# Designs tried in a protein design chat: miniprotein binders against Hydroxyethylthiazole kinase (thiM). Part 7

Target 1, 273 residues: Hydroxyethylthiazole kinase (thiM), of Natranaerobius thermophilus (b2a1a8)
Amino acid sequence: MSTFNSNFKLGTYLTQVRQENPLVHAITNYVTMNDCANITLAAGASPAMCESRDEVSDFVPLAKALYINIGTINQEHKDSIYLAAEKASELEIPIVLDPVGAVAIKSRLDLVKDLLTNYNVSCIKGNNAEIKCLAGRKGHGKGMDSLDLGEDIQMVNSELSEKYNTMVLATGKTDLITKGNITVKVSNGTPLLGRITGSGCMLGILISAFIGASDNDWEAGIAATVSMGVVGEMAEESISSSTDLGSFRVKIFDHMAALTSKELQERGNVSEL

## First folded at step 6 (miniprotein)

Design C7 (from c10 with E37Q E44R)
Fold by ESMFold2-Fast, scan of step 6:
Structure C7 (fold): chain B 273 residues (1-273), chain A 83 residues (1-83)
Amino acid sequence: as target 1 above (273 residues)
Amino acid sequence: DPKIEELEQKVKELESKLNELDKRLQGDNPELKRRLQWAKLLLRFLKLLLEEAKEGDPEVELIEKLLELLEKRIERLEKELKE
């Protein structure tokens, strides 16, 4: 039972997704594309995976949000991403950007920085290493140690948020969401989300759906992050063993579809830092 | 049904756009050609949404007939614009 704003009701944003049924245009990776489509449907939104360079500029205006995930990038995807981002920015359609692999691959980091500089990105969602790398800090070269979620990542989030005029979500053991100088901590979730492919990508498209259904990007983004965490917890509670990863994945979709505004409000664990 | 409600709303949007094109038909107008392309794209999208709707639902069958009429209207506008 934690809240940082007495007027902020997490359940309202889930209700808005289901009432508005926002069309989410996604240019995403082939590893997680199907799960991204299904989690969007389960939440009550409509996914569209239009990625052709010849079609994206005409498709973007039909959408309420654009999700860009660079996880399986090629030249056609790069062309489509630039065309879609330009059109979305022009029409003030919110863009959610997921900088997958930006730590390890300089060309991806350059693409992400170029997108942030030239287009109006509403939200950047990445893990701690990706977010730190975007702020000019080197990613962890050892690949073994866990990143500290302390004051450092909060400061990095604020720097990026101010520099690019965007909301920044750094995912980890707890998730930190920052807009300007305001940072919120989301403590929902389960380590089991790290044991299936694509949970981070599913979070990115969920944020897109919630933002697409609301005029309040900040609170909608927080509500989406909490929703994914709560659903993960519910899915874990629904399996007999921590090794039932297939059942766990299935239960994520079941619980997202069944999630009520009341459950989201009661289970949400959110605090302002 | 949220999907049927959304589909009905988007059909109304397409009808509104086609009514605007009817009023502004002029030869060799690039703006009208762009608006016609928008209507064709929206029609294609609505057909995809309809395919995902429940089979045998009378409301879905009505929407299917409406989309067929809108498609014929787009074809007519396209022919008139070319002439």
Scores: ipSAE 0.000, ipTM 0.112, lowest interface PAE 20.7, mean pLDDT 80

Design C8 (from c10b with L41Y)
Fold by ESMFold2-Fast, scan of step 6:
Structure C8 (fold): chain B 273 residues (1-273), chain A 83 residues (1-83)
Amino acid sequence: as target 1 above (273 residues)
Amino acid sequence: DPKIEELEQKVKELESKLNELDKRLQGDNPELKRRLEFAKYLLEWLKLLLEEAKEGDPEVELIEKLLELLEKRIERLEKELKE
């Protein structure tokens, strides 16, 4: 195995986003739509929030990546997602899938499984419960089983990655990214990211932007994950109190826009498992 | 404007290839016909983007890469029709 800091230059991927200015087509939820647009702009990419069934097929060809977040969904929205995913797969445009609410709602789980089975999804990003649900595991329901402790989530990621030929990101206090049998642990971040709405959705669209600007989906996805974590740390360092959540949110966008390739490389805390 | 002229020439080349594929497809294979129609749609959209593009615009890189994707799609269609 190799060390990431010597063989993987995180800063290069941030530079590529800003150089290429990728157009990211996002089908997302109304709760986090504004934050997703703003984090994309802050990173140096261009967001487009096109969700209409009549418009998505015309819009997909314009994009470098398609971000699908099922957080607020009805039948028309579901149809739009299928149309967009089909067009993206035909054009070989990378798809990043965020299975919000798949644990609680069977129709969402069915949609996610259909998308993974029928289309080329480049990355699935979910929290531990969402990822575990996709693998058909319920755990012991105590919140203290091995999966919740992070111990077995690597196995779950690998199973899903092999089954669907996709990159799997399980978010938590520490993020695990898996492609086949290779798993990378990202230790950047702050608990404050869990105290605002939309940080996971912002990560999803950010991954889409990085992948859309690169021919190396694996390293680009890792770089995006590290970038979100590093920016969260910088935002926390910039506020006076842990209760300054509004300021914290604002500082996320400020630091993403100001983040340098050198800072990303130096602050990145990545290890291969 | 030499870059814009280069891309305009590429558009004409790909349009010619799509027209030839269209003449060969009789609707016997609905999957190939669907893919051809999508390739035509993509080309028409790229023509519109190119008409509005100026040298140095970030859209020029987008158009260039989408034309590359379209070319690969056309090559795939040509290969399948030769089978």
Scores: ipSAE 0.000, ipTM 0.139, lowest interface PAE 16.1, mean pLDDT 81

Design C9 (from c10b with L42M E44Y)
Fold by ESMFold2-Fast, scan of step 6:
Structure C9 (fold): chain B 273 residues (1-273), chain A 83 residues (1-83)
Amino acid sequence: as target 1 above (273 residues)
Amino acid sequence: DPKIEELEQKVKELESKLNELDKRLQGDNPELKRRLEFAKLMLYWLKLLLEEAKEGDPEVELIEKLLELLEKRIERLEKELKE
């Protein structure tokens, strides 16, 4: 019933991805690189996994969006991230940032904060723990833990969105997307997405593709998030058992490639909070 | 602390507006009711943060901006309820 009051024309954004075929420049981790490339192709966009320090500055101007995932960080990777972010900001190419590992590793948290402070980041996408860690939410007195588990992330999103002038997406059982004074809940998805590697990275690059094809970052980002969730639901419906994880993974790519604008609009479960 | 006192006054003003909206929304649009509950949750969170805040704390400026954001949310709810 969440979709009854939705004013978002989600299907339009999927159509724009396929019409525009945006080139998405991704600097991502080696574990999920192949899945990120394939989900981008399945959606109707073109991935470019250019990471070399010597090449990123020349490559960024060709792209419609830059996806940064800090999952495999070494000095060359760090140099490439800064060079790419600098060039993307100069050219007003949207940046989507995924703060992988920021909870466990202080140097990664510092890198993420530095990027958000110095560059124009269009979207921060992380899980609840990553987003809360970025906001510094630990030991905030007697009242914070009295809120229901899912409720506190809504405030953290608003804080980060205001602080960094960016869209904040916190992924969980339901996904929460905040920009300025507007927060949207996306209720599409399946727990099975948490049982395969790379679903979070696939969402990040997919957001980059949608934003890269549109002049409306906010609605495009929502449409990408809904698309991943809807495709996950379709993939789950296509397997015989919840233990068929290999088939589930394959069906994600199949359903993303086959997803229609009509299906996205009809299955989208989006509400404003 | 004059800045903290100013923000405490703002919290009371927004709390009064939310209570008024709550009375007007009973039995009404479920989407507006959900947005009202979110606004009330935001105020409760900000009130807790403000209780821990001390003068000169950089978080005080962030709390002020978040209260301004909440005020804009409340103004939108008031406008939509009139329509």
Scores: ipSAE 0.005, ipTM 0.425, lowest interface PAE 10.9, mean pLDDT 83

Design D1 (from a10b with L12Y)
Fold by ESMFold2-Fast, scan of step 6:
Structure D1 (fold): chain B 273 residues (1-273), chain A 83 residues (1-83)
Amino acid sequence: as target 1 above (273 residues)
Amino acid sequence: SELERRLEFAEYLIEWLELLLEEAKKGDPELELIEKLVELLEKRIERLEKELKGDNPELQKKLDELKQRIDELTKRLEEAKSE
């Protein structure tokens, strides 16, 4: 295990987002659409929430990254996802895929597997259950406890990363990011992130913004994950009570906008497994 | 299975492209997108055919049906571009 404190310049990736102001094309769920747009703006990027079937093909070429969240699915949404993913792959625009609901809904799992097999996906971000389900590790009956084992998730991440040639982020008590055989553990964050709607979706679009501003997808994805965790910690420090969830949510946007490269570097808690 | 899922997805794409092409006319921006998607679909079918290798007659029959539909799509695409 090592740390990236001296060799991993996390702060430079935040600086790149703010200098490049990458346009992030997002096809996302209606519940978290506003929060995704706002966290992207707070980080210094530009969100574009274009999901119309007739418009996505013209819009994708303008973007630096495509964020796909399948949390709300209808036929037009599916058509837009396929059109956008096709155009992004053709133009080598990075795709970040968030497989929301894949554990519970087979048609969503099938859609995610089809997208990973047929298009160039740069990063897939899911919780431990979603990532394990995607790898075929979904146990029946009493299997839920086994799905939460840390040793198993590192192996699952590597398997998926190699199978789909993608970076895999499994979120949990600690976040594990894998590219091939290299796995990084991010220990920043707070349980309060799990108590508000949309923190996972905000992380997904943040990864898209960071990747869109950089030629180094791997380090940019790690920097985005650390940034979300660090601002979560800062937001918790800024509220009077752990029950101040509304204030906590507001403080996430405030701290993301105010976050400095120095703070990100100093607070980052990252180790290679 | 994974092969069955991939065949179902290919069928979905073919059906969707058939509908798009029915509405398309010469000069429509969609024609270039349809052409690119047909090319990717052909490559997808080639990969499926190599993996299947005749091991499953039911899936092979389905694959052959999809290949025929792609050939018809390609012909109609050329017609739409030329009127």
Scores: ipSAE 0.000, ipTM 0.160, lowest interface PAE 15.6, mean pLDDT 80

Design D2 (from a10b with L19Y)
Fold by ESMFold2-Fast, scan of step 6:
Structure D2 (fold): chain B 273 residues (1-273), chain A 83 residues (1-83)
Amino acid sequence: as target 1 above (273 residues)
Amino acid sequence: SELERRLEFAELLIEWLEYLLEEAKKGDPELELIEKLVELLEKRIERLEKELKGDNPELQKKLDELKQRIDELTKRLEEAKSE
């Protein structure tokens, strides 16, 4: 089940984050802003949670990655997102895009599609429903799209990856990350991650930190995804009951900060499809 | 409130910069980045102070505490740069 490229070392990407201490410029939602900042710090990176129009021009050139989460958006945020994305594309700073709420809200879907079309997005991360919606699949399928068969999501990921020249991560029971026609399945994680607010947003900024510290976006993005899953498992192992959600959340930050490259390498559960 | 959340973020950023400055003294070459981030943080605090207008004593106390920490961080940064 765990089969991956023998020359790919997950642990080296965690080491790079801690050695490089990459500055991640994040434009994110208000609900998860603190958690995103804290998981970034725990990993060994530096968060710049800069959303104001007058500051983005100063921050983007200093950043190693730009994280855009559209979960809480108003006109000023839209303006800042466009300014930051344009500047990042001009400077070849990788952009990680999280299309929160794109399924339910047409204006968000339009914004995400516009960003993907006009800027160089390195990675798009969403849940299965968000990713399918971006591919136009929600109204087209077998009628029972409630089933995550892996095969269906793999095809959708490949279509989006080729259309927008981006890496696509679809989160679900297992996470599927695709670049072109190559897909990797990440089986690390715990259902408890779905019982706290913001775990998906924390994953998005974590991917940004790993990509920002590496010359290899593909492997760095996989390593970040595995890291989030592994620390989730460790946090679950550290609590007395599955109802200790507050302790679980705290332990995610503790384990991210304490995670070793060796532990990440040994606990990683990834397979190429 | 939004203002309280912005103050909490400013505090987190100050704590992070204090940590980075100590690491820079151990041979980390990021002093220029730290300097730029301190400048941006000072501008953020000025904006928060203008929006606060002294209408909330609890937030004003927190703001004054953060300004003190930024002043201390700036002095430590100047010492590190002069080495």
Scores: ipSAE 0.006, ipTM 0.361, lowest interface PAE 9.7, mean pLDDT 81

Design D3 (from a10b with L13M L40I)
Fold by ESMFold2-Fast, scan of step 6:
Structure D3 (fold): chain B 273 residues (1-273), chain A 83 residues (1-83)
Amino acid sequence: as target 1 above (273 residues)
Amino acid sequence: SELERRLEFAELMIEWLELLLEEAKKGDPELELIEKLVEILEKRIERLEKELKGDNPELQKKLDELKQRIDELTKRLEEAKSE
């Protein structure tokens, strides 16, 4: 059993993923599916994509977690997302929501708000701009030009977490995860993760896998975030130049598959704010 | 500032388009959408550069980074259309 403090055992959650081999139902487009599927397999979980509106309601009950990435949407995708979210909420299957493009596209922001209002979302993962946008911060003072120390985003995370009864992960220079009034900072990672495509999608589905294998959503979500950061660091250590982005991407999958619970425990860098 | 917000919106759009293009194949309907959105982004970046004048080194660096990413996105898009 793990607790969040000096005794928090990150490695236990990786072990649970590999022992339980949770089925993760992902609704995303074909563009990001391959990276999402491969990181899920590397972690020791089983990915399954099912996006047809005629099938999603029958598929959701087979899964341990539902990952929703709104990268591109049309009416059929919206229908499928709503049907899957409703069934998952009814069955208490955790939902991880990735609001890709919500800042730039109003219809996506509206969809995300509708999902959060009507369904039981376990975790929202977005970058600082997406998370602030969800909280209605676009028109405030300096807005996104602020050089803050994460204090503003911590308050925004807490507001959204309380409003929607969900965990909020804001990705940035460091990752901040909030549940209610408790926020933790994950200091693992590398700027190179921001220089490849798919890393955000991989983090979202990885969170889904860890949550799906555990009764402790909060600690599992933190462990998934740390795992992605740690394998990013390992991948960077494995390349000769910061411009070897193709090799860096390949090494993420290699290190995720090889990552041990002891390595995760030793390299994890988590502090409560 | 308004310029900083517009740069962040451009960055977010570029990230989204990069994700859409990552696994796209010749004949996918997304390729035409990506092409049109890239053209819109190129024009937005041109306008933003003219307004910035280089008065803020941090914003100029960010704008230069976004221009490089758009150039790379355009090259990858052409490759995806030809494969």
Scores: ipSAE 0.000, ipTM 0.074, lowest interface PAE 22.9, mean pLDDT 80

Design D4 (from a10b with L37F)
Fold by ESMFold2-Fast, scan of step 6:
Structure D4 (fold): chain B 273 residues (1-273), chain A 83 residues (1-83)
Amino acid sequence: as target 1 above (273 residues)
Amino acid sequence: SELERRLEFAELLIEWLELLLEEAKKGDPELELIEKFVELLEKRIERLEKELKGDNPELQKKLDELKQRIDELTKRLEEAKSE
């Protein structure tokens, strides 16, 4: 609804991505690499999938944003992540961090916490379980944790945002994005996004592109989140059956490339909590 | 200055593309990526040239050098794709 989105002028951020064509340096996993590159191109930005230890420090100064997805972790990637994050922080290039697998794997959680403690991270984007794990709220599936019906992800987001001086996006049925004590709820999207691989990683790099094109990280991050949700809805509207997952995936890229600032502004469903 | 910073950015990007092209072979996905970045560089250089308006001879010389390197990249890219 356009009346609820008038405060953010969401469409202007999509226009900025296409005018600026920001270079996004991405260190990501092999499973989602192609989708991340393609959604970035569809949005009007340029992806650079540079992961080599010898090149990342020289490459970071060329980029408008650094996207770090820890989904494929080996020693060279770990080294590259630290080198890239250090250089980006020194140059005030925004870092978007996607803590994939941090819930299940302690070494990934430790890496994410090290990055947040030592570097200037502009945005943490994760699902509810990943975000709660970063806040120290582990043990999902145990008796008491599984019965915690009152856990408020908004509170967890605020805690992490204040602790690390970063924007926190918790993805779920609705997406909650928080900076300090300000939380915005994004109600765009479709359950079909959860039925294909890589939609979360595509959102992470898309946030990086929007933030890289703007001096307003907060509103740019919201606009990117809304954009992903809106194109998901449009892709669902374009298929004849909910089992047409391949067509759905293809339509995400088509609709991202075709999305207009007017459509983004009109279809965006954003409320302040 | 902001213009000087942006020219430095373009120079480093060109250097990176030159390295990628050196290792690329016909049919490699890197060739399509290089082509896309060359297009973006050409647009970026055009914007920088318009903003510069010849007011700074030192920056203009650097801009001209980067334009020559982009032309050479484009030629080498076409050769790599055809070979």
Scores: ipSAE 0.005, ipTM 0.163, lowest interface PAE 12.7, mean pLDDT 81

Design D5 (from a10b with E15Y)
Fold by ESMFold2-Fast, scan of step 6:
Structure D5 (fold): chain B 273 residues (1-273), chain A 83 residues (1-83)
Amino acid sequence: as target 1 above (273 residues)
Amino acid sequence: SELERRLEFAELLIYWLELLLEEAKKGDPELELIEKLVELLEKRIERLEKELKGDNPELQKKLDELKQRIDELTKRLEEAKSE
């Protein structure tokens, strides 16, 4: 058992979400919007799905966290993202940024880098490829891709964390969360989370809810990541077959709503690297 | 469509506010937040109605349903705020 597990009370952060009922302002993709709203409600937080240029600046001051997912964007959406990020930074409202599609689409990568450079982002959450790409581990040459070099994701996380003064969560078979030179490994989860749409986006908004309810962004972000993993495990235990993906999805929401602080504390599998 | 998506956003926010009000009591700090969000929702519905201009009967029906839910939400808010 690590020293980290002895000193870190994961269950406290779930309790804070339910006590505070934080309003999360989300600018997110249209494919997973409904699931993001529902996982937020299940956790005990309050989703405000608002991307309109005309009203985003009115919603941000009411929120405890801003979640930005760039998965589907048009010019109005980009304008809203910039307005929301500027207002959130001005008011010191934490921003959680999900760089969906940044590997494949240069305009998205440019947007993400611009947001990180100009605004106070509390957490970047992406998969290993997205995180490496953001750190500049992507070749533009024919027959070359620097992401294939097998670079240490822990070092990449640390580099980005220090450059942008933010937490970096790289999701994979295990999730690595880094703040400066401190990295935590979360070993909770199930491959079934990769077999439904939107689990990554659900994690992003869940991190936003936990951060929004806490004075400790670092530990809250870890607790949210563990919560999603634990709920995934519980949902898998609740289905009869790995092909019951519809039931699996339903059980994610049921278990998130029912999850207790004690269960989160007991099932959490977290170690310092 | 863009209008359809914006109506979905409004519906999600209304649903959330309905859940918050279900357990709210006079003096709860959430009541002020709900009041402000209801005001923002009313402005959003007003803008959507102007943009729709009666061009789509299905979306107009959905808009009318959301207006009824906001009216009910406002009544419940007044009840929660009173003894």
Scores: ipSAE 0.062, ipTM 0.505, lowest interface PAE 7.2, mean pLDDT 82

Design D6 (from a10b with F9W)
Fold by ESMFold2-Fast, scan of step 6:
Structure D6 (fold): chain B 273 residues (1-273), chain A 83 residues (1-83)
Amino acid sequence: as target 1 above (273 residues)
Amino acid sequence: SELERRLEWAELLIEWLELLLEEAKKGDPELELIEKLVELLEKRIERLEKELKGDNPELQKKLDELKQRIDELTKRLEEAKSE
């Protein structure tokens, strides 16, 4: 095989999601809320979009994972995020954090850093610019495409992972997942995922579902990332033209629901760096 | 609108609970989870109803439909917990 096979059974994690049907508590943005719920259902998990400050503390204990996406945030959402993160940390419920807009907006960067410093975040998922910004490297191009700056996103991931004791997923042409000094490269996916709204947010909640169903956060997070990439490839194969973006979006949900453990294992393109 | 979005989320949660209840049998731990989530849905619907204040008949109709589905979920849940 030309592809390095992972040392773990990717398909097992998809099976666990469907057997456990984990409840994922999501505090997310209004633009991608519907897609996040639907991808969660398609994977075999259960989404719960509870953002009210008076409900969030009672809701978190029912969940197997908490997904926080700060893309569209107001004061009540900030309050709810802090209350939810506090409760999740107390109960050892895994938190997946998506730092949407942290590069452009200082108050969001401050919120993300505060959450990472004070709470037990299991995974932070961002694009290369967001991840580099969190490491203090603002304005350094588009991550791995910024060769003139010589910045290694793998090293940035490791720095953040060690600083905050969290897994770091940097999304790009290939996705890099780091825990400490161990980095895994996921080469599944399609550029079409970048042409629809919310694919990154769908990945974030999908990671939450996989982690929520497993005792192995590291391998579950990798399996979720591979699943999103494989499903994107299958959706692309199912459309007649690259301009059929509406059909492409629909096929993502169809293929996620239909994806088998065998298909995930066979199509997965994962290598350890 | 935010109210429309929140109604959409309540509908999605109800749809999920309906699917989960379809597969649940007496003694399954999912029944306890469904019961708690139905209680949370009832509180959410009450809050949404207060915010609507009867000024939007289309949203009120949707809210009333969701209330009926929650009532049906409660009856089916009680049936699933028995024989």
Scores: ipSAE 0.006, ipTM 0.393, lowest interface PAE 9.2, mean pLDDT 82

Design D7 (from a10b with L33F)
Fold by ESMFold2-Fast, scan of step 6:
Structure D7 (fold): chain B 273 residues (1-273), chain A 83 residues (1-83)
Amino acid sequence: as target 1 above (273 residues)
Amino acid sequence: SELERRLEFAELLIEWLELLLEEAKKGDPELEFIEKLVELLEKRIERLEKELKGDNPELQKKLDELKQRIDELTKRLEEAKSE
């Protein structure tokens, strides 16, 4: 049974972002900070890049969503993350968690698991390897396999979603978004997104903006994922050669800013699994 | 640099608040929200000034410019509350 088709209005969620102009509080690393701020502004939201221990507790109540990217961790960042997550959970401000580097570094994995256990996380966004690592899944003592079959990651998503009462987005050639036992596949996108830095972090903060502007986290999260994919396709269509990666990156921001609700609705390629 | 990016984001937030204040009416609950964000910006600018310690004259000039804009924003906020 499909819950989508003509009944799911993707364009409505983009309209809500632009009408509400949600303030997104982001805790991220300075390498991706510029891309995160720019995609947020392009979508019609306002980024607040606040990582200071002294500011986060005062800043969180003003935000509509909290984006946590654990890509850079020192003790002050860890303290800020815990303080922000505590305050956001207390105020029921949605948290989007990006477990960057959790596969390679045990202290990051422990931090992510601690956040998921103690706080109300609305969405976990990671690549297939990160998501499987959170679920404790490895391949018989060998590393993660690039030949994942989709149905395997669907099961992992469902397990993780049930365990932490959260929405799980596993990014790959196609993106899988799961809430409980319901999984949606987003087939929009381009391999060129994998050839620039920051596209995953841009998706994470974009999800935060969409969720922050809506009372429907599930559909808003899907709409954000589709928006990033559609914009990637438009950016690819706008360059003369697949080697024009600098132009491709610039066009992502241009197309996100210009994207209409009608274009999003017409180009969206979403199916329920 | 990280400091330069933090100054850039402070500027963007100030621009946003200036636009919000321009559209706000007297007695609007939005004025209290703007006031709270201005207070947080003041704390942020103070922290950035301490971190800068005069090491970069160009960034110091930018920081001074942002301090002036916050002062002007505070004056406009007082006028909106009184009028």
Scores: ipSAE 0.006, ipTM 0.389, lowest interface PAE 9.4, mean pLDDT 81

